# Ledger of designs, part 9: VHH binders against Geranylgeranyl transferase type-1 subunit beta (CDC43)

Target 1, 376 residues: Geranylgeranyl transferase type-1 subunit beta (CDC43), of Saccharomyces cerevisiae (p18898)
Amino acid sequence: MCQATNGPSRVVTKKHRKFFERHLQLLPSSHQGHDVNRMAIIFYSISGLSIFDVNVSAKYGDHLGWMRKHYIKTVLDDTENTVISGFVGSLVMNIPHATTINLPNTLFALLSMIMLRDYEYFETILDKRSLARFVSKCQRPDRGSFVSCLDYKTNCGSSVDSDDLRFCYIAVAILYICGCRSKEDFDEYIDTEKLLGYIMSQQCYNGAFGAHNEPHSGYTSCALSTLALLSSLEKLSDKFKEDTITWLLHRQVSSHGCMKFESELNASYDQSDDGGFQGRENKFADTCYAFWCLNSLHLLTKDWKMLCQTELVTNYLLDRTQKTLTGGFSKNDEEDADLYHSCLGSAALALIEGKFNGELCIPQEIFNDFSKRCCF

## First folded at step 18 (VHH)

Design m23 (from g18 with L108M K110H)
Fold by OpenDDE, look of step 18:
Structure m23 (fold): chain B 376 residues (1-376), chain A 121 residues (1-121)
Amino acid sequence: as target 1 above (376 residues)
Amino acid sequence: DVQLVESGGGLVQAGGSLRLSCAASGFTFSSYRMYWGRQAPGKGREWVSGITRSGSRTRYASSVKGRFTISRDNAKNTLYLQMNNLKPEDTALYYCATEYVDFSLLEMDHWGQGTQVTVSS
């Protein structure tokens, strides 16, 4: 009985392409209930396709018209008649006088357009200043953090919205896309010092970033990416960086310890999660946290591939969460593939291969092309 | 809307036992991993236990391993935490939680209001 040496699982590229294509095709009809999330869906789908070497600009260039229609310019009813702009998730929800622009949709739209290589749009159509002004208005003056959208009544940040590290990243990423590169550039639109203060306030005692002193790999990635975009990673102490690296390495589930050099058996080892990353302490491994943890390590140290077990995480993704029949990646080995985890799982693999820009969460080639053409 | 309602907390002496329950509604309970977290006064949030959707796998923090047992009844949409040999250090607000994809970039958690557990020395 020839034990079929189950060779290392291969990436089912064709299936993944089909998976992401299906999600793009469903956008007009089946996701009506997700109108608010359309830009995210587009972003994750296009990103996934691009990661798997689909020329998305050639294939989906027709969608640019649709994307452009979702760019909204409006005047705030403030004493200064401030003009702001951004992207909406749905045109149907565009209530007159209601600012339905939000930071997440704006970033996802911009990144999608970058991936679709609509350079003309960035050069001639997009009002970068008004877009940056929208970001400005989203900053909380008291804390330096950002809200996702403006209150339609007050034109101020919504008091009910969360102002966590996600929106800090999203805000800074948008400004970066708008051409901000130096502290002086950012300071034209935001209080960068207050922002930095807020980010630093989210440092956890044992390393990493998170709310309420709970280290979280996603938040850590957001914080570090933000700092990277602000050219401010040096503001982190060496100790904190070391602690964070250690914390991240301990998030990888391994039988031989969290670090390649640790000989001690991980008492919390789960074979089903072998090689996967936890988002937080004592949680199960998740496909998305492969990306968030690896991206964080990548930002903190050039030796990140030597410190973590990249082969194990690859095996985890390809053997445990990759769906060979349908394409895509699942959150874990028990669930079906979903778009979010498919994108981030793919991104994690691409990051390991050096083909992904974790700071802006797009393929490296796309980033390079954008950087060359859009001389902000 | 996702709802998680914790119950079963209270005052107990060191060495005593409590059983927490979490009633879940507004989502397909059997399709999701479930977790118990806690927050002690002046301390950060920590996850104490997790269970897979089928209940086939469980995880525990080192601090509670051997003392706490997580379980679920998918037919009743209920999560449980049996806490034995309680210690003063276990004093905290205990939360039931599930993960969901937020299209604002990260996976997030749904939390209940929590149930207070107080262990007296």
Scores: ipSAE 0.902, ipTM 0.963, lowest interface PAE 0.5, mean pLDDT 91
Fold by OpenDDE, fold request of step 19:
Structure m23 (fold): chain B 376 residues (1-376), chain A 121 residues (1-121)
Amino acid sequence: as target 1 above (376 residues)
Amino acid sequence: DVQLVESGGGLVQAGGSLRLSCAASGFTFSSYRMYWGRQAPGKGREWVSGITRSGSRTRYASSVKGRFTISRDNAKNTLYLQMNNLKPEDTALYYCATEYVDFSLLEMDHWGQGTQVTVSS
């Protein structure tokens, strides 16, 4: 009975809280150059704070005012005079007649509002149908994928914008938040079959998802989360699931390769990355990929904790990439802490503890509250 | 704007050597891990080598280990790939890349236009 000596949590919780708080405080002054990313900054910061048990709704409600101001409702210059809505990153970029609404900002705003428990605004002010219509317009009719924003001239998806699996996830997540739960619900706004076709087309031969047959843990997480939200994980073959699991497990850096399944020494083993996850084959471990890989495993199998070495992940994060002086998490052991990796590193830890919802990328408690209140 | 410009590719006979260079600009080169990737015709992208920001740690694909050497000169904002004992299987478009956070959920890569390496049997 190896008494898990609950050694004092190596997590510097107070420092992490301060780290995330600092990022919120700096938003008015220092991030002028990054105004376009303010919504994301709010999301990552609020998420991080929530993960570390801060009552964000009580403490950081002031950010709601700014967010609400960035909710835009507009009529498209199309034959149907389609009314759409969403969130913008900056009001300064609001060029007359140009729709600067984008999918990422919209999702980040919605999730932040949920975390901040702005339910009144969410239920009474936000036009869920117009939000969903925006998502509809972002779907590429030829491929079923999504672009992040509309072309300001054509009010159609921009052909020059990326349409990768990120935006599929973001689009579906928005629709989910807006109340879509069944295929019929989704089909009201998007071509779900075409979307599914696109996602399936991004399967790699040896498992996982990625563009151009390059397996990528982030894209894998996006694809799987999307499928989960669409209640369509069963559309994946058992073989593909197994291959994907195997591929993901091999992304955890170990002296023995796939730690539990391989007896041979990994000649390319890097002790500095021990327990960490690679995002792609032959890359270094990265804090963010701890989350993406674990989330993927979590979605694929209930036994994911038995298959991977979660303790080693924890050690990697807390001993290698956690910044004990400043708080936060760095990308790797050589870099400084940044907001993105801090959030995802924290999320990875929370996921291991069963306190994080990887499908919507929010704390599990917040998700539960949201689900209860919105009758989902 | 981030710019990565690869050079040094060309036609070489099997067993030959090439040295690739990647000139980086528009970002703090010394603050980022750098990678070499390649894409052969009809094949997916493959990462062949990586180096930490300080150059203290390197990583290689099994297919190139012992033959390729990645290095960097932070003062010159340049990444290098010494390729020795080249094989026809090494024929590919080689590109250098760095990772960045674009605040659209995932970390993304900047990469250049690439330099073509062709190894003739």
Scores: ipSAE 0.901, ipTM 0.964, lowest interface PAE 0.5, mean pLDDT 91
Fold by ESMFold2, fold request of step 19:
Structure m23 (fold): chain B 376 residues (1-376), chain A 121 residues (1-121)
Amino acid sequence: as target 1 above (376 residues)
Amino acid sequence: DVQLVESGGGLVQAGGSLRLSCAASGFTFSSYRMYWGRQAPGKGREWVSGITRSGSRTRYASSVKGRFTISRDNAKNTLYLQMNNLKPEDTALYYCATEYVDFSLLEMDHWGQGTQVTVSS
């Protein structure tokens, strides 16, 4: 994928393909699935394979077609007998209540089915309105934020989960996949004004987004992607955008800092992390934060590739966290490859190449094909 | 059942020293990078220091560099923060933390309840 070196490709593409394929082979059949994270494992695996030019629809479409069985449509025991739907991780449960449906599993399943090009599902099986009503039930009515699931006894927002920017992003992404585009589309199911108010309340004084005024690149990416999907990035002030770009650029580790931000010169430098991104100030570089920071920059400015040193982050990923013997990417230079960091490291490289839709976390051409086929 | 239990806080005179400990259980401590963070009254949380799995690399916030030393004892599953030349602005609730993947989009932090450090002038 990267062609920056003189000579053979630095990307061990065949090893990466085998790495992601092994994770699909470790999943049991649909009758034997017991992992609540199954939808995420599928998503990260087929996204990684797609990035490395495997036609996952052709190769795995039949093999993974059983994912449809994880789509659950049910009637809540509330006053209105509300019909909701979504995806579960495990089918081995005695109680088919809404608490096994959650926002992350639903988004990962939908994105996976988009990558598998299962258009029949979207055209004939998905009940978009009942899915959107599940999203509606996850919104906290006074704060505008979202929880990930419903409590099975009350059929209201879960008391176990936090309500933060992750679930705001996931909620809006699901509605976007279901066809919501305008404010009016979203407002049929959620209170967009309260959601925007919550997102703005998560702005940190010196830029970026985060809980409790702690800037956080992951929450920043969630906030910006949510605003992008709501066509609301223009609601951010120019000063906040500038402060956020500055904060994100300072997350990249460099021996001399970014020349644009000379006040960070002479900060602690760690050669092992050179080129990588921190998720927060004073932490070590991490493969996944290459993606979260680059996606955030990509959404804030057309000049993002010139402002951050993309060759440096490519070197960090390929030289420090790419695992040439096993395939995949590790979190950092001390660990083995894992599925999460392998997917997000690959996504960061694909984003730099211009082949990745950062706000929906899938390859751009796959989303384009979905949009054309499903009347978007 | 991951547990991080901080101890060693207290009241200390400016210029003094304290040593914080964090007892870890419920996970393979030696396989994880560890951090100290703090939250001062009326302020947001700040990451103060981090240490790699083996302890071979460390990092510090500029406000504490040269005064604080992070260390770990993997045999005892314990993280430490030696704090010297304490200043009133170091007054905060101090937390130890590590990161994990929970497949809800982002890596998340696990951190303890914290231990209070109060530095009097």
Scores: ipSAE 0.757, ipTM 0.909, lowest interface PAE 1.0, mean pLDDT 86

Design m23 (from g18 with L108M K110H)
Fold by ESMFold2, look of step 18:
Structure m23 (fold): chain B 376 residues (1-376), chain A 121 residues (1-121)
Amino acid sequence: as target 1 above (376 residues)
Amino acid sequence: DVQLVESGGGLVQAGGSLRLSCAASGFTFSSYRMYWGRQAPGKGREWVSGITRSGSRTRYASSVKGRFTISRDNAKNTLYLQMNNLKPEDTALYYCATEYVDFSLLEMDHWGQGTQVTVSS
């Protein structure tokens, strides 16, 4: 039996709004911006503004409409003259034998347009099929993982390019936005069995996901969100899920461990980081790992709020990393606010309140509206 | 380019001491928390110690607490690890590391090439 009481808000909402607005104002007004991170900056900024109750569609829809010009279609020099499309970071030069579209810019642009509620764009301008074919070409056929872009000389993913769970998540999120829901939908564009095999190969022996058998909360969140979008979380064994929950709970800096495993030692306790989450064993707490760990827990168990000390992580975010004078959140208690940690700190708070969709990293209300309006 | 160059490794007898250095360049060293990690042959990576950007707080893996001391000299862009009472189990390739943010979903790591520490019984 909960009973709400009135009290002063510890969240400096107006300062946060101004913080995110300043980052949008620092972007060039030119349609041919030179910063290759512009799509990410837009995404983080309008996510933060939306979390803090700014009507971003009304305020920024017209202003940010120039983003549409970053959508590029191209024809590959392959045996079938495959048409692909995606988003670029710069319009200054497009050389004929190279592609500049990449998966991260494409996802950030699509999510930003969803938050701007630009649904007519999805129905009229965006060629979902060619976009999904770009994702197809980024899949490594032997491993099932994804690279971020095509090799300039081969128009295929480079065999030597790095790939990891981030790009698996990005690829699947793009396909989901394009309308893929069932295994059959995804299989039209990617080899889902090889992708699942890759994801499962990234399981660490004692729980969680990571590269080189090193458990990592960020990769764990990417893997779990990917599986959630594929409707495949139940393919994880019960033992692996329990080991992963245990590992994640142990990442919270607290003098008291998980109730299921109270006998486990919390050897990483650091009073100055109390309540925050580490991304890996023996490291300091970090604002972004509050989001990555909480999102992972939320995907694994309905009891996640009762299992971790959500009041303590809220205190860490608001008392240690919220920057009350400037707005925003910092990585840790020693640094200035930055856009990445400001977005993810805000998202962690919104996730705790039930107002954030962790699978697509957008506010829940926006996700619900998108799901009803763009189901085709 | 970010570069982290470890030095000071070598062969030492059990019970002995060794000091590692990590020369940092290509970024504002004083603005970043720094870490030492290690990897023994055939084993996974282990984070050994960390230090805040000012040096005001440090942390250690339980296996090295009380024996290892991390420090930094921000004027010289250098990270240190003083290792005392060394044990054969400390034998590993030691790396310094830091985290950074780019356009990716996750924070990424910069790792040095490492310096070998071998402790004989």
Scores: ipSAE 0.761, ipTM 0.913, lowest interface PAE 0.9, mean pLDDT 85
Fold by ESMFold2, fold request of step 19:
Structure m23 (fold): chain B 376 residues (1-376), chain A 121 residues (1-121)
Amino acid sequence: as target 1 above (376 residues)
Amino acid sequence: DVQLVESGGGLVQAGGSLRLSCAASGFTFSSYRMYWGRQAPGKGREWVSGITRSGSRTRYASSVKGRFTISRDNAKNTLYLQMNNLKPEDTALYYCATEYVDFSLLEMDHWGQGTQVTVSS
């Protein structure tokens, strides 16, 4: 923990470290090369370890050097012979599309290398312009949103691929890592006005962002983080910001006020979820939505800790979803710990402590070091 | 691979009842929480009910509480929604859903194509 307390620590730090380390140990470069999620698994694992004060660059930098082999640079079969690059999930060609570069694998690999402080790779080997051109090719020209990969026949976005706020965030985060800061920097590679138009089209009537006018805290965090990286949060109206803050605060399950007036069945439900956050109206609380909701609030107002009950969400995470026997966090108290919820539960705690950068989803000190060394 | 197939929708007079079913395949149904959602014409999507893996806890939107009942049969991989005292405002496409992690940043939804419920005024 970051501060001394008057009692035994409620955080089972050694178990959490062991939990994340096990996920790295089960991911050998040659034995399980068919898993297309290897870049994400690495990122979530080393992010969790870093949150729990493991020096991941010192301990894992050499062991994870094989990640560099997943960087692919290629020439498109188009009239300009465009050179693009990015990261693949697998080097094994017998898995359909596993050798195709895509935006999520590229972001997770880049963030992992930042976590490992592999600055030589950033300074000498990564071709930042061809990475940025890959991002450019993923933007839909009419909508301004992004897909995750290119169709090899058309060299345009896949017709079967979803395009949503996740990929808008991922695209902008990659460009930010490559050095884009001003509107002019981003406009070299993408149409920022169409992107902003798409993001604004995803605003919901009563606040927050989501498809089909259904507010969703994950999409909200993606939209707000994208706007933050574009220095464009002030393009949101004051009314929308206020409505979104209110919507997010209502995602916290609380026994304050009139919860005792609910039916016994509903009251029993609320007691199990007390302090946690729902990702969407009328759904159960979930460890990952503690992070997505708190990150969204953090990006909207400096007063977010005065507006929500951070002690109650800490109690939910530590008492209901922390798994003290195995380490890690579960989605809810019915399930075992899993890597995704373990990383995001840990990130939520780090965000509350002021030790997490919500715009790039990495520990704040890692972000500060990267910013000093690689881009400016 | 993962499939959610809704059935039981139709036309009904206000005050009437319908029972929706959702047949699940391609995943271990009993390991997942399940939900019903709906989208009315010209409106946004709304989550109307949820149920835990064992069925021990349920949750309802205020607009349907007391009228709708969610249940599941893990042996048959089937989710149900009993809808009583239907109102014209309940007219919507109803779909069942579950959440999954695809490591693309967010938890995502699986949902079916839905079944239409139309309540005559």
Scores: ipSAE 0.746, ipTM 0.901, lowest interface PAE 1.1, mean pLDDT 86
Fold by OpenDDE, fold request of step 19:
Parts: C-alpha cells; sequence; structure tokens
Structure m23 (fold): chain B 376 residues (1-376), chain A 121 residues (1-121)
C-alpha cells in the first residue's frame, strides 16, 4: 500500500499561489488585448488559487465588481421579445443591437462567482430564467448541439461558430448552475433528447468521443461531464464504457503499456512523458490531458484510481511540468508555465486527492458549499 | 494570424517517396510542438507524427514508423515530413498542425488546408 504520502511535499504551493495571483493582477493592464478572455483568466486563476487552499472569497472579492458589470440582460428582436442574459468578455465590444453574450464567458463567470461565494448575487440579482433562455437560443435545432454565441443579425445560433462537445458541456453546466437537476428541468429550456442524440453521435468506434470519429480526451471529458450532469451516463452501453476506459488508459504514457499487468514494452514509449496522458493517439503527453483523462475515468468508474497509474501522473506533473521557480505548470517539460495548464494541472492533482469536482470543474469544497446554500 | 501552408503532395506509386513541407507563419514556430495529421477518404483524422520544439524528440504512428520522418527547420519556420515506401493506405489529405489554448475550455489545433497525397497501387 504505497502511501502516496510524498506527493504533497513536492508541490511548491507558495509559488503556485503567486503564479495565479500574478495573472489576476495583470488583468487590467497587460491583457488589454485579451479582453475577450478576461473571464476565463479570472476563472482559471481563482480555480488555481482555490485548489491551493487560498480563501479566494475573502481575498479576491474585488473581482466580483468587475464580473457583475459584465452581466448583461437584453431583449432579443424576435417574435416573442425573448429576454436573455449572460456575461460578456468586454463591455467595449458591445455593438449596439448585437448580443455579445457567449456561453464560455457565462460559465466562467458563474463558476467564478460560485468560487468567490457570491451567493447573494446568485439569489437576488442573476436572472436564472433569462440565463437559461440564452442557453436555449444557443441550441441548434437541427443537431441538438450548441453554439457559443448568437448571430448578431438573426439572434440565432451563429452558423460559423463551432458547435462541438465543448459547448454542449458549457450549456448544460450553465443550466445546472441555474437549478436544472432533472430531465424535466432541462427540457424546460433545451431539447435534451436531441442533445443526447448529438452526444451519442460523437461516439467513436473504438471508444471515447470526438469529432469525425477522432477520439479526443477533452471531448470525451466534455461529453461524459455533460451526461453526468444530465444524469444520463447510463445511456452509454457497457461496451462503449469499457472501450472508452481502455482507450483512456492507453493514453497514459507507460513503459509497460496501459495495463499495470502488461509485461510488454511499449515500443512508442517516451520516458520524458512517463506517467503523462496524451490527448489523442500519437501525440505527446500534455498537462491538460492529465485532467481530461482522469476526469473521464473518474466519471466512468469508481475504480478509476486502480485502473490508471495516479502516482505516475502525480510524478509527471510535479517532476516534469511543475515549474518550481515561477510556479504553475507548463504544457510539457520544455515549455514555460501558462495559466491554462497551471489550472488543469492543479485540478488533476486535486482530482486525484478527491478535492475537485470534475463535473463542474471546481474544487469539491466549493461545490459542496454551493449545493448547500443554493438549494435549487 | 496563424497560417500553416502545406505542400509537396501529389500522385506517387506504391513504394515511392514524397516530402511534405509546411510553412508556418503568424506565431513563434520554434516555441511549439508540431504535428502531421492525415485524413483518408471515409476515415477519421489520424495523427501521423509529432516533433518537439527543438526537434529532439519525435513521435510516429505505428502505421508509418520506419517509413516516415518528421523534421523541422526553425530558422525557416518549416516543418517537413519525409515519406518513404508509400503505400496505398497512406492516401490522404495531410495536414500540418499546432496546438493552442482556445479559452473555451479545451486546447485546440491550428491546421492548414492540407496537401493531397495519393498513392497508386
Amino acid sequence: as target 1 above (376 residues)
Amino acid sequence: DVQLVESGGGLVQAGGSLRLSCAASGFTFSSYRMYWGRQAPGKGREWVSGITRSGSRTRYASSVKGRFTISRDNAKNTLYLQMNNLKPEDTALYYCATEYVDFSLLEMDHWGQGTQVTVSS
């Protein structure tokens, strides 16, 4: 029973905290060109800080004011004068009569507010129905998938935007946050069956989910998380689940293959990626895919820790991609730390420790508190 | 804007060779891992080969291992794929690709328009 005891001692917690804090501090000045991504930056930073046991609600509550200002409520120019709401990335980009609300910013904002424990705002200011209606409008009626934003002319889903599994997850997560728990709840706002149909259509032949029958761990995580939130994981066949698990396990780079018991040397083994996860077949390991793969495994089976080599993942992250000088995590051992990989690397570690909710992509404690206070 | 322009494809007989090139612009080429992918008719997209920033490490699909060689010239911002002993099953549209963070939850790929490789029996 090799006590995973030595993992935490290798974590440079103080450096990580400083790393995430720096990103929060740079938001007003250095990222002017990234206004559209500010909400994401806030989310990733707050998540990272929270993962490293920073009381973010106490320390970074000042960011709430900015986020609140980016909450927009508007009336669509449709036959029903539909009222929608959501979050924008920038107020400057507000084109008159153009809806600049998008799903990602909305989710990131909501999750950030949850992490910052802005419950009063959730209960009294946010219009959950109008948020949900925005999500409704983003669903493609022909496919059941979701687009990220509405077309500024038609106020319908933009035909030029991607409608992949990311936005399915984001949409459902928003609805979940808005109080949807049952299929009936979701059906009030979206065509759940059509959504499910779309998700199922993204199943790859050999397991996992992806576009054009290309298995992708990120898309797999999105799909499974969506299904989990919809309480619909049981709709997956046992065979598909098994195939997916197998596929995911094969994404972990190992000298002895994907199975702990396999004695055959992996001919494609790269020692530099040992313990890391690939996002797709024949790609290098990446820090972010540690999270996506582990989250997927976690959703598929309770025994996920026994199936994969979590210790090696920890070693990969802490010894290979953790940046001990600057804090944060890099994409790989050759690159500098970045916010995205830092957040997801941290999340992967937290997930292994049982301290992260992969379904909503927030710390477990935060999720628990939210669930207790926001009795939907 | 990130641009990837593939070239070097064409018609070749089985057992023949081709060298693909990918000209990269709009980003710091030397800072990114690069990949070759392909899509055969009626099949899904497959990653064929990858190379690290420095070129010190390479990866190959089992189907092309020993036949294909990926390389890069960072000074020229160019990625290469030497394809030897080509087989009909190698017929596909070949793409050059790099990964980027899409602040919409996932890391995504930039890829070019591709170059068609057709291997006749």
Scores: ipSAE 0.902, ipTM 0.964, lowest interface PAE 0.5, mean pLDDT 91

